# Designs tried in a protein design chat: VH-VL binders against q91z69r481to671. Part 5

Target 1, 191 residues: q91z69r481to671
Amino acid sequence: GRRNSHARHQDSGQVIPLIVESCIRFINLYGLQHQGIFRVSGSQVEVNDIKNSFERGENPLSDEQSNHDINSVAGVLKLYFRGLENPLFPKERFTDLISCIRIDNLYERALHIRKLLLTLPRSVLIVMRYLFAFLNHLSQYSDENMMDPYNLAICFGPTLMPVPEIQDQVSCQAHVNEIVKTIIIHHETIF

## First folded at step 1 (VH-VL)

Design p6 (framework fv_pabinafusp)
Fold by ESMFold2-Fast, scan of step 1:
Structure p6 (fold): chain C 191 residues (1-191), chain A 123 residues (1-123), chain B 112 residues (1-112)
Amino acid sequence: as target 1 above (191 residues)
Amino acid sequence: EVQLVQSGAEVKKPGESLKISCKGSGYSFTSYWLGWVRQMPGKGLEWMGDIYPGDSDTTYSEKFKVQVTISADKSISTAYLQWSSLKASDTAMYYCARQGDYEILTGYDFDYWGQGTLVTVSS
Amino acid sequence: DIVMTQTPLSLSVTPGQPASISCRSSQSLVYSDGNTYLHWYLQKPGQSPQLLIYKVSNRFSGVPDRFSGSGSGTDFTLKISRVEAEDVGVYYCMQGTHWPYTFGQGTKVEIK
């Protein structure tokens, strides 16, 4: 039948990074109702220990008896994206992405964002789809965890889409947060 | 901005070899399949085959398996369509077109097209 | 190979009037994922084809809302609610469900 690019990419080893998949799986199991998740800092020692374990090819989160702090695991996920050589949302697409806030209709804004994101490498889009599906799901527990799409956008926005130094930092940060919030809310339309 | 730029028109004699090109820009060239479509004078569109430049994997229509070779050079974001020995029946417009992302919920084929390369084969 | 049959093969329309093009496939175009990979393209005179509608009913970016697609299984329709001068050209349906990918013969739309 129809060729399956997803199966081909899995076979070639182009999959979700283990650290991303493991942290998200751990939070889905233990952290959906945790108040202030991603906003409250974890232990820096534990964050570094977990990250170093993944760098050695180990999975410190595979043990069901693990007593890792949820805030530390959340911190590892944020640290991973913050530490990327190239941000998840490329700097070269920054002005095109934030200009989408000019579109008042949120559904049309989502469609325009989708169009821009489709110009990105497939490997980046796979990670984005996975991350934003997770953030949308997490936000559905906001009555318990106090982290609605806006709160998650202010936690992840600066990490995923850093404002270039030549831009107005305050105004652009507000725009970044609004774009990221739109992607969280409308992830099914965008991906 | 996504753009596919093809090489210029060719006039050839039967038996000659030919290699035409399609250069992609404004997107990740190695992340999307690139297809070749033939349009004979006054006729419709016919899919010939495609290539995934990231690993050079190719797929051909049965009709074109022995007629042409599809290749790509990812260092210059360029795909190629090649004939070892042209026939008069190869006279046609040849288009390259980017295929949409099957892994993300876009699901469309041939979203952006090159301007076409006219190949004329006559004695 | 899947045969794609378009009707009519040519259509002359007065500006502002509607136009309808049918496309039939020799087999169902529903893929195992539940999606139907039936797309519509427009080739204006002297130009490359351009994507209008993908997966039966979704308008591609920048395509005016006067274009709409519908259908299921083996029967599909492209409708233009009010034809304008810039809509002149040859319209093609295409299936991506079954390998090899195949196009219809094309429908030429002209202004009277």
Scores: ipSAE 0.007, ipTM 0.496, lowest interface PAE 9.0, mean pLDDT 86

Design p7 (framework fv_pabinafusp)
Fold by ESMFold2-Fast, scan of step 1:
Structure p7 (fold): chain C 191 residues (1-191), chain A 122 residues (1-122), chain B 112 residues (1-112)
Amino acid sequence: as target 1 above (191 residues)
Amino acid sequence: EVQLVQSGAEVKKPGESLKISCKGSGYSFTSYWLGWVRQMPGKGLEWMGDIYPGDSDTTYSEKFKVQVTISADKSISTAYLQWSSLKASDTAMYYCARDWGSYEDYYGFDYWGQGTLVTVSS
Amino acid sequence: DIVMTQTPLSLSVTPGQPASISCRSSQSLVYSDGNTYLHWYLQKPGQSPQLLIYKVSNRFSGVPDRFSGSGSGTDFTLKISRVEAEDVGVYYCMQGTHWPYTFGQGTKVEIK
């Protein structure tokens, strides 16, 4: 089997997308204590302007004199994941992922989620690790920003793991939010 | 919760065969690698090998690949460590432990069995 | 194989005092995903090893706050802020980054 290889192979070419890295860096510098971050909408015009700049290969957040609305930068990050052709959590894994809600022990639930996610390409896993480490860190400031793991799961859940049309939308959305919350809280166990 | 229960202590003569067991409960037995670790009296820990019970794939440390056989019976959630011919130098405590690594990757052990003491003397 | 070296080999502390154990690997334990698969285990007298810290600094479920891990690359430290009688035993670092798995030789912690 696969463990017959004697060394873990490192892919030196795998990197975090610039738009993801730049938005997270900006929020870490200016937004950790911002009340309602990711919940409060930014300027749609500014969100589109920033996104379009990244699509042109520019980094609008690299200018130290730039004064961008933190809610707009947060909106760009959400919009990036929402706009992926394939959601970050693939549709093919949806049923298996939400079935983890049946596992009452949270540590065992986290390990089962880990096992499912490790079937994904490493390029996806690296982005997931980076994003969820950030969301966990941001949630540690919830006394100031009012965004605990559950609040962040509500904001990102529909974007990262959309509920298929054939499913019960209300029940499944609650499950998605709980799974995403588990991943935020237990990211060190999962990744 | 997760529990690994090992078979009882064994006293054997050199040249005899032996098969010890490790029964998992409280988790999906077929979904995790299960490792075997040796501890000689008064010494440290040595990884021997592991098995993925879902497909019976095994990996062995170079030192142990000829000396022991690892197997599993997924119908009863039990893994085995077996010697065809014991030596006095096999006297040790043997632990089984659950590995939370992926099927393809390495990680480490979270839960351990209580150990099986094997004594081989003439 | 990766060599894991622990210092000191034994440590005697008065109850309530801090203790520190070092672990050094013969090569970097950082994996390409950014994770460092360095774990700490405690083996109490007559018991099996138990997981204390995983991936350098994360406490396993049920492990008291007095235990903390730190380090990077090849140098790692386990700290106990105040040693209690129940903390007596042998501490092992272990690496899971490279095959095969390897353990440090162990550090025996005793109370005076």
Scores: ipSAE 0.015, ipTM 0.666, lowest interface PAE 7.7, mean pLDDT 88

Design p8 (framework fv_pabinafusp)
Fold by ESMFold2-Fast, scan of step 1:
Structure p8 (fold): chain C 191 residues (1-191), chain A 124 residues (1-124), chain B 112 residues (1-112)
Amino acid sequence: as target 1 above (191 residues)
Amino acid sequence: EVQLVQSGAEVKKPGESLKISCKGSGYSFTSYWLGWVRQMPGKGLEWMGDIYPGDSDTTYSEKFKVQVTISADKSISTAYLQWSSLKASDTAMYYCARHSDYDYVWGSEYFDYWGQGTLVTVSS
Amino acid sequence: DIVMTQTPLSLSVTPGQPASISCRSSQSLVYSDGNTYLHWYLQKPGQSPQLLIYKVSNRFSGVPDRFSGSGSGTDFTLKISRVEAEDVGVYYCMQGTHWPYTFGQGTKVEIK
């Protein structure tokens, strides 16, 4: 048996953090065609203002008349994942996940990644599915926004799956980016 | 061709134990969740629980979790539904059914292929 | 548990005429991923249930195009454009959005 909290069959409440849900909703409304989204830095002052607002329990992105810089909202989403005490992809799974790079067939690689992720807590899997569905959708606008799955993997890879200090940083970062790219492209197979 | 073949009809007395089977073929047995559905005489369908044969992970409906045990033997591509002590109220048709695609994380979307059913009659 | 209510409970249809079956859920069936996990099954007399329609409107492999599904939120409809003798049986809607999975009570379709 797996954990009792396994997401497969329990409707214990699918909870996406407000900051994640609100940032993604805002980007879906205003940012799908924005060139260089997640690559281009926003205003650090605005990023901090938005983040602090969410930390106070407010939703600064709920007003449709809000004139927030899209790059700042994108920066808040990245900062949220970077700031997690435990990275979204747990350090304990790092070696197993990057070893999937040796599987040349991308579909088989996706199935192996899925098997590894299946052992994660329900709350983590819910957030992963939500995030990667969004990244896949955003990448479908790459003709306009110039952010294909590889570009998005470069932006999110180091944030979601940081390379441990004892590892070769250069080669492992390339592997992380390739794994994250695979998850973006094959998100329907994996989640 | 996907097939689910169930064991034959059973006639039992209250208090007896019973184990019925469902054998899968024509697909990767260890890659799909397999569910059990009860249909009491003249009544509708009730989901009982699921098993993922690849690691024997199970999920039960709250109503059924103390009444039955679901298991699988992946070496012979067979899933089982078992009672330690049958009651007259267990009289029903029992179907096994495969979950569509392999959504191991997010739950069954729907049942795509069904076994022929096993009729269980419990009477004195 | 989500309650699934089907109407009517029984239908007697002249061959070649259309039939419509409604299914209502006690709560919205839209999942957080944006999908609606509402499915339709047919159980012919003496046979196992068989999948007809999945996720509101998608026909399963081998299902004739005279079957169509529609709806959103809590209200769903299965339509048969021209009922044939082989369509006799009990039709069930099922929700897969909320655990535990629940079925409607069934709609019996017979030919006049």
Scores: ipSAE 0.005, ipTM 0.469, lowest interface PAE 11.1, mean pLDDT 85

Design p9 (framework fv_pabinafusp)
Fold by ESMFold2-Fast, scan of step 1:
Structure p9 (fold): chain C 191 residues (1-191), chain A 123 residues (1-123), chain B 112 residues (1-112)
Amino acid sequence: as target 1 above (191 residues)
Amino acid sequence: EVQLVQSGAEVKKPGESLKISCKGSGYSFTSYWLGWVRQMPGKGLEWMGDIYPGDSDTTYSEKFKVQVTISADKSISTAYLQWSSLKASDTAMYYCARRGYSSGWYKGYFDYWGQGTLVTVSS
Amino acid sequence: DIVMTQTPLSLSVTPGQPASISCRSSQSLLHSDGKTYLHWYLQKPGQSPQLLIYEVSNRFSGVPDRFSGSGSGTDFTLKISRVEAEDVGVYYCMQSIQLPYTFGQGTKVEIK
């Protein structure tokens, strides 16, 4: 597998993978107020059908033909990032990223995270910026959807930034969730 | 050394609840999907569902979706398979198995398997 | 659901002789990523299944080189070049291209 590749499923030279762009667009149109989005599992049959359509190069998520379960579409997006050959946050950067947890001031922590992310390929950073802008926007509807930045960090953290085998799994997962939460909240400072 | 250690054999009556466990060691428990596979006496293998312990996301076979609940406690590197009300037809060997991390979008293979938990449900 | 069909269902082999097991899927297991999601497992008597071969032809860690997998699309073969006593058990093919994951019925291999 290619180091830091997030573009395994893109069908042409487009910057944002079609799956990511289409799922986020669908959720922005139909799912911002949906309770438990990303936490509640969708229909596995529908998740599989949507996944297979994108893998064939089709776009099943037309804004004029929307009859899909929102939890299924959310599940497809999460599954895409889980299925990457290389995680969106590379394992080589893991220790550096979680060390930012020692920075008590959240703004300073965000600036240090930004500095670390500048070392990543531009293609990865573009996808990160797109995803975290979306997650921040979704979290603004937490009064309706019950998914604040912490809840979204729990859903995405392990997928985007998996804990290596050699690390303390419990404490490192808590740190991953806190770092991801920081990136969601401070995405405009970081990207 | 990657190991999956399952809880011991269970003998139950129809209508009883049951929760069996699978403890992972020797690898990052939160970084791999863990699946449950049923084998009825003298029969082949049936996939029931998977869990990603890092965020507790689950996928189920439609056949098993209403029959069982899959969960995980990452603080003790343990996954669970649970029935609210057992039937005699649930009598089987239940295996947990780790799905390879880099196999991608639901397209994994089961690389390491637990020793199995025999569940016997009789009146 | 994708149906996986194995032939034969049972096979009796003289030690040192080759053995061949076939697996047919009801639809293609070739993904648009160029990979084919067909895997082989062995369940020895009284033991858990163990992975032999993943993605058609890749031997899993520790699997002897007498085991080989081949095939494409819907037709797959597992070959054992020289069957040994330790190879006794039930062999299963599995597809993972589509949920639910499905297994073949199993092929029982016995030594004469």
Scores: ipSAE 0.000, ipTM 0.548, lowest interface PAE 11.9, mean pLDDT 86

Design s1 (framework fv_imsidolimab)
Fold by ESMFold2-Fast, scan of step 1:
Structure s1 (fold): chain C 191 residues (1-191), chain A 122 residues (1-122), chain B 112 residues (1-112)
Amino acid sequence: as target 1 above (191 residues)
Amino acid sequence: QVQLVQSGAEVKKPGASVKVSCKASGYTFTSYYMNWVRQAPRQGLEWMGMINPSGGSTRLNQKFKDRVTMTRDTSTSTVYMELSSLRSEDTAVYYCAREYYDSSGYDYFDYWGQGTLVTVSS
Amino acid sequence: DIVMTQTPLSLSVTPGQPASISCRSSQSLLHSDGKTYFYWYLHKPGQPPQLLIYEVSNRFSGVPDRFSGSGSGTDFTLKISRVEAEDVGVYYCMQSIQLPLTFGGGTKVEIK
């Protein structure tokens, strides 16, 4: 349920999607020290089973005694963002966001990214803030899980900010990963 | 640079409707929520509601018994607050106020319009 | 609705003396994100309200350091270390943790 909700961080009472909240909660409880999380693939059958359960309005992760593969839960979170009708980072903002790579100073780059993201709808910003706070937190366990901000950016970049077909796929993917890495590292400055 | 300019004073009879405007300039209109707050003579501040100018979504104070409507026009960067079935107790100065939300999660009303006096009398 | 109760109703202060205003909320204003959604505004005659303090203790840009906010949970205080003529007006506390947004009843500050 909703806990301590308020209008300042929600667009007309919109909340974090249950599938996002539940997967992140599960990973915070069981997956922070899991080596290769998000990089290592889970069971495709289990990923689909969990996803289908959420689509039926069930929460397969609500039972603390449930024994789900952590890589499968991580896979569900990635699949959710990949399957969005519109990517989390809107396609119309792609060129502006990628242009931030030209800013050599990382703090100034973060401020410019912040300026661009603040033009997005609050419903999108709420989900971004929640996701990137989680990715920043997860990256603080990189000594155990081996997933630093760069590794997480490689895993999420293509899903959150897909490169348009018009662009050079190889060079732009490298830039997307660098932008996403910057957002993970400088989450406190950007959101 | 940032300015919120409201429409002029209105005098209305009980039962009429009033529509107050708030024109924004100097910033990206759709990036900030707009709130409406009123103050009746010799009374305190009262929050009426808010609008997200991007999607047009609103959250309204139920005290108004569905008498209040908030809308926006993105082409003119203008927010509107309409109050119907006016009563003498609706006599007040009505303010629009921009809501700032930063990356640290701090939020506050940073800029206010000059206010619009609405007088309801028979 | 969250009820915000301000005391005193009015305060008459000799110039250069301190002033203290209290505000109590009917429930905790601490959010799960670790922030307390509590504010102080000043409404001067002939002007729109202006922000003084956000998130309990943070002074808004341009607000003199003689203003300070403190408190937690349900009990909050605004202090003016040395009241000046320009500080005359009605002070309002506000919460934004829950809709509807609610204000305290106001505290009128006057010079003796």
Scores: ipSAE 0.000, ipTM 0.448, lowest interface PAE 13.7, mean pLDDT 84

Design s10 (framework fv_imsidolimab)
Fold by ESMFold2-Fast, scan of step 1:
Structure s10 (fold): chain C 191 residues (1-191), chain A 125 residues (1-125), chain B 112 residues (1-112)
Amino acid sequence: as target 1 above (191 residues)
Amino acid sequence: QVQLVQSGAEVKKPGASVKVSCKASGYTFTSYYMNWVRQAPRQGLEWMGMINPSGGSTRLNQKFKDRVTMTRDTSTSTVYMELSSLRSEDTAVYYCARGPEYDYWSGDYLGFDYWGQGTLVTVSS
Amino acid sequence: DIVMTQTPLSLSVTPGQPASISCRSSQSLLHSDGYNYFYWYLHKPGQPPQLLIYEVSNRFSGVPDRFSGSGSGTDFTLKISRVEAEDVGVYYCMQALETPYTFGGGTKVEIK
């Protein structure tokens, strides 16, 4: 069967990038209980092969019989965000975002983060909402996979919100991880 | 300093249940898994299961799955292990043991880094 | 279940002499995350077990330099360079790669 433009609706500006959607779908099917997911890099050869396939407009994860290493698929998702020309969290918002660490009340911190993020382009917010809903869901399986919100924040923090060169790398990285952890936990409040 | 303090010795009849407690102090209770390990007289160590104190979820050794229940109380930083339908072969010293660290990311999986003093459970008629 | 086999069953050691304990697993303890989920514990009389070595070769805090762990895949060794009286007890290896976590049968170390 064929799907026409009406079935897809004219919400095209709200679609999740195929590489993000496909990797998350694959992890939801096969990786929720995988111990240390996102912590260890997969096969670099397989990661490159999968990423290059997506860059050619193919979906290497669409075949039900295709068996890919879960760590390689997780690595592709991280590599996608790391390789963005502009980080998912824009460098212009870095100082404002990490300053939220000063807000001791976690609910108020989440509301302040929400205020900052809602000024971002719609396409960025849609990807953020999708990613952080997934990370929150994955963390619900942390008893099996050993990846709670903080562990996931350490894995994704440097990728999503890189510390600018002029900043203290060590102290700012700790703040980035805490902010990303807050977003994972409070994603329903923030998005 | 990290301390795990267990409840005192128990004597039970076959068919009864026993509930052993392990009170944690000196660290963030919800940041570490808690395991239960037993040792029968003249036998080796045997893992019974573990609990995540944050969510309360458990992973249990299939051998004990139908008889063992693990719970926790975050207000008192206490973990409980209840073993039902006791048999003479359940006579053992029962230990709680902390680890791995759950809430903090590190490259180190320390296994069971701190242990309680042990609770002797004797099952006899 | 993963079976852990320790040798020897017991050792009688003269103080100051070395001791070596072996542990073999029925399958590789290397996880896809790159870590070996293998540990050594000491159970002294009248005390709870204590962690000696984590992840094959790392000494736990407070463990003397005379203890060292090594190994890979399915074959692991604990060495004590100079056995002292306080080292008496039963040594256990453990795997935490998959549940149920399993221990070796133990190696009793005694002073001659």
Scores: ipSAE 0.000, ipTM 0.464, lowest interface PAE 16.1, mean pLDDT 85

Design s2 (framework fv_imsidolimab)
Fold by ESMFold2-Fast, scan of step 1:
Structure s2 (fold): chain C 191 residues (1-191), chain A 121 residues (1-121), chain B 112 residues (1-112)
Amino acid sequence: as target 1 above (191 residues)
Amino acid sequence: QVQLVQSGAEVKKPGASVKVSCKASGYTFTSYYMNWVRQAPRQGLEWMGMINPSGGSTRLNQKFKDRVTMTRDTSTSTVYMELSSLRSEDTAVYYCARDEWDYGDYLFDYWGQGTLVTVSS
Amino acid sequence: DIVMTQTPLSLSVTPGQPASISCRSSQSLLHSDGKTYFYWYLHKPGQPPQLLIYEVSNRFSGVPDRFSGSGSGTDFTLKISRVEAEDVGVYYCMQSIQLPLTFGGGTKVEIK
């Protein structure tokens, strides 16, 4: 079994990438009620400038006087995960995760997903927990931002869990979106 | 086939430094914390600190904080523990031990074979 | 630092007889998450230490069922129902609720 990850002494030494932490912090401060967040595209030039700043070891989002478009910051977060050499959800776990779609009961599905995710490296699980807690929280503002768990799953699904080229792209993409939606909704059961 | 293999015995003079290595195999190196525990003659087991091999961050026992440094090399799956300003009371067997710190129920599920460090004049 | 006190210092046991080892912590090891962060380890001569019991009463993989852990809060016991020759060594308790991690002084078990 899994130890409580929120225990005081257990939070030592695990690192969330600065770009992930900073973008999520910025969106929590300024973007929770922004309509179409992650769906509406930002400025490609600004997205590139922000990403390059982080790659230089700078934090362009730390200044209160920062004048960044919220859609551009959201775009940086999404592109960070898309650009990973190894996707956040490893390709070797794709078929196991997609098979969970056969479980009709959503709570039981969440428990099976949890069991699969607990086999992943700790560093990956820490990032997943942080990201999905954020996505769940963001979805609670869906009356204002129009981004419910399904809308967020459509935006993040292809990025976090890309469908392998050998698989049927159309049917598997629908399953990916449903699995990601389940993780967003049931994140406290899963993580 | 989880295995932790440590470097060989060392003999040092007081005031010198010693660097002990622990090479991991059979699992994902960056998924587990590595702890260092020592056993001085007739003193029992004593925790020195731990390192997260993913980011390289450490948590050190305050007793050793000013003298101990823990590092890792991801390319060789190896953790290092360096203890400086050696005293005769630092004579001990030093062990590395694996830990599922954030996600496991148990600590120190696998241990290295130990490295004897002798500090004598 | 949390202090872990073990009794007795040593035990000489006739093969097949039971053995009991106690450990007391200076503070409660029960966390607000409902878990008690307490462990037992065995250190055999010429070998590295090995995990026996985690979270008070759970046997680690491969540990014989003649080993049992019990206790709560600050008082813990390890029992061996029928001591075998392979059980010879020094037993250590440990806590992980608070840094630094601390061990008991050890209890040596020998066969008579």
Scores: ipSAE 0.000, ipTM 0.457, lowest interface PAE 12.6, mean pLDDT 85

Design s3 (framework fv_imsidolimab)
Fold by ESMFold2-Fast, scan of step 1:
Structure s3 (fold): chain C 191 residues (1-191), chain A 122 residues (1-122), chain B 112 residues (1-112)
Amino acid sequence: as target 1 above (191 residues)
Amino acid sequence: QVQLVQSGAEVKKPGASVKVSCKASGYTFTSYYMNWVRQAPRQGLEWMGMINPSGGSTRLNQKFKDRVTMTRDTSTSTVYMELSSLRSEDTAVYYCARGDYDFWSGYEFDYWGQGTLVTVSS
Amino acid sequence: DIVMTQTPLSLSVTPGQPASISCRSSQSLLHSDGKTYFYWYLHKPGQPPQLLIYEVSNRFSGVPDRFSGSGSGTDFTLKISRVEAEDVGVYYCMQSIQLPLTFGGGTKVEIK
């Protein structure tokens, strides 16, 4: 079955990309109460500087006295997922995932999403579990940060599950956001 | 007809507190956020914070941290803004302004109260 | 905080001539939902501020068509095609994409 999300760092045979792990760690330390996190782009110059530092094999976020803008760190995380050669949610699964919107019962919808995601490679599932556990946790601070599961789904949906160009962009984007929202809320059921 | 009616002018000494009211009518009180905006003499507009009248939750500008409190009374469709530890720099006209219930799309301030002048002087 | 910078600080216009006011934000106001959370307000002496333009280019109810808003990202413009006496006041831009909500410093419009 479903693996324990707390075992992320101790899971042998699987690793979380350093840029993902470092950005999430930084946000957990400094950004959980930051208003509008992931919604505002921040400084594009700083986002590119941080990204380029990771590409050089450095960890710009390891310094205990980090002086980085939280919006820039959040932007790096989004840019990483947007820049993947293949989206985190594979394009060949798009139609199957979107079809889950037809399931009215949210818990039954979550179970069906789980069945679809379990067909993915373990390396992809590990990253998904890590990311969605983080997004669920961040959403629990929505009273301070103003980013509930719906707001986070709007920010991450286009990045994680881009709508194919041949589809109706407006209608399908609304469905993507609803599916991503379901995964954030029901992450313990799904992963 | 949407109407926001504020309480009358106040004169306070430094260190005192002031509580300004804003009574809403002509719409469903709990369906829209209410914002507070002030303007000091010869200065620009400054956002103080907002309240969701449905649940009473607030989001406040950190500049006023520890000094401002926003509350509401649903039975009278009234929002209150209380500012404590008053300084001469707090002399301003204080406005309530209606936002949307949806957090992101509704802060266009489509209707404003008439304003309440608060004067802080020794 | 997002900083909103307005230019000019003030302008004097001959009646019937056009006027143009600029506002620049320190960060993009475009949201991932495709909307730009940018507004223009007019504040006349003795009256509360009033909404003129919402979401960059949409005129609020009752606002004359001589007012138009344009722009994208970080650069925005309010134009008055033919300034009239009733248009005198201080114009403010505002962003609502990030808390705290922030206003520009204002642009005073006067008749020559």
Scores: ipSAE 0.000, ipTM 0.433, lowest interface PAE 19.3, mean pLDDT 85

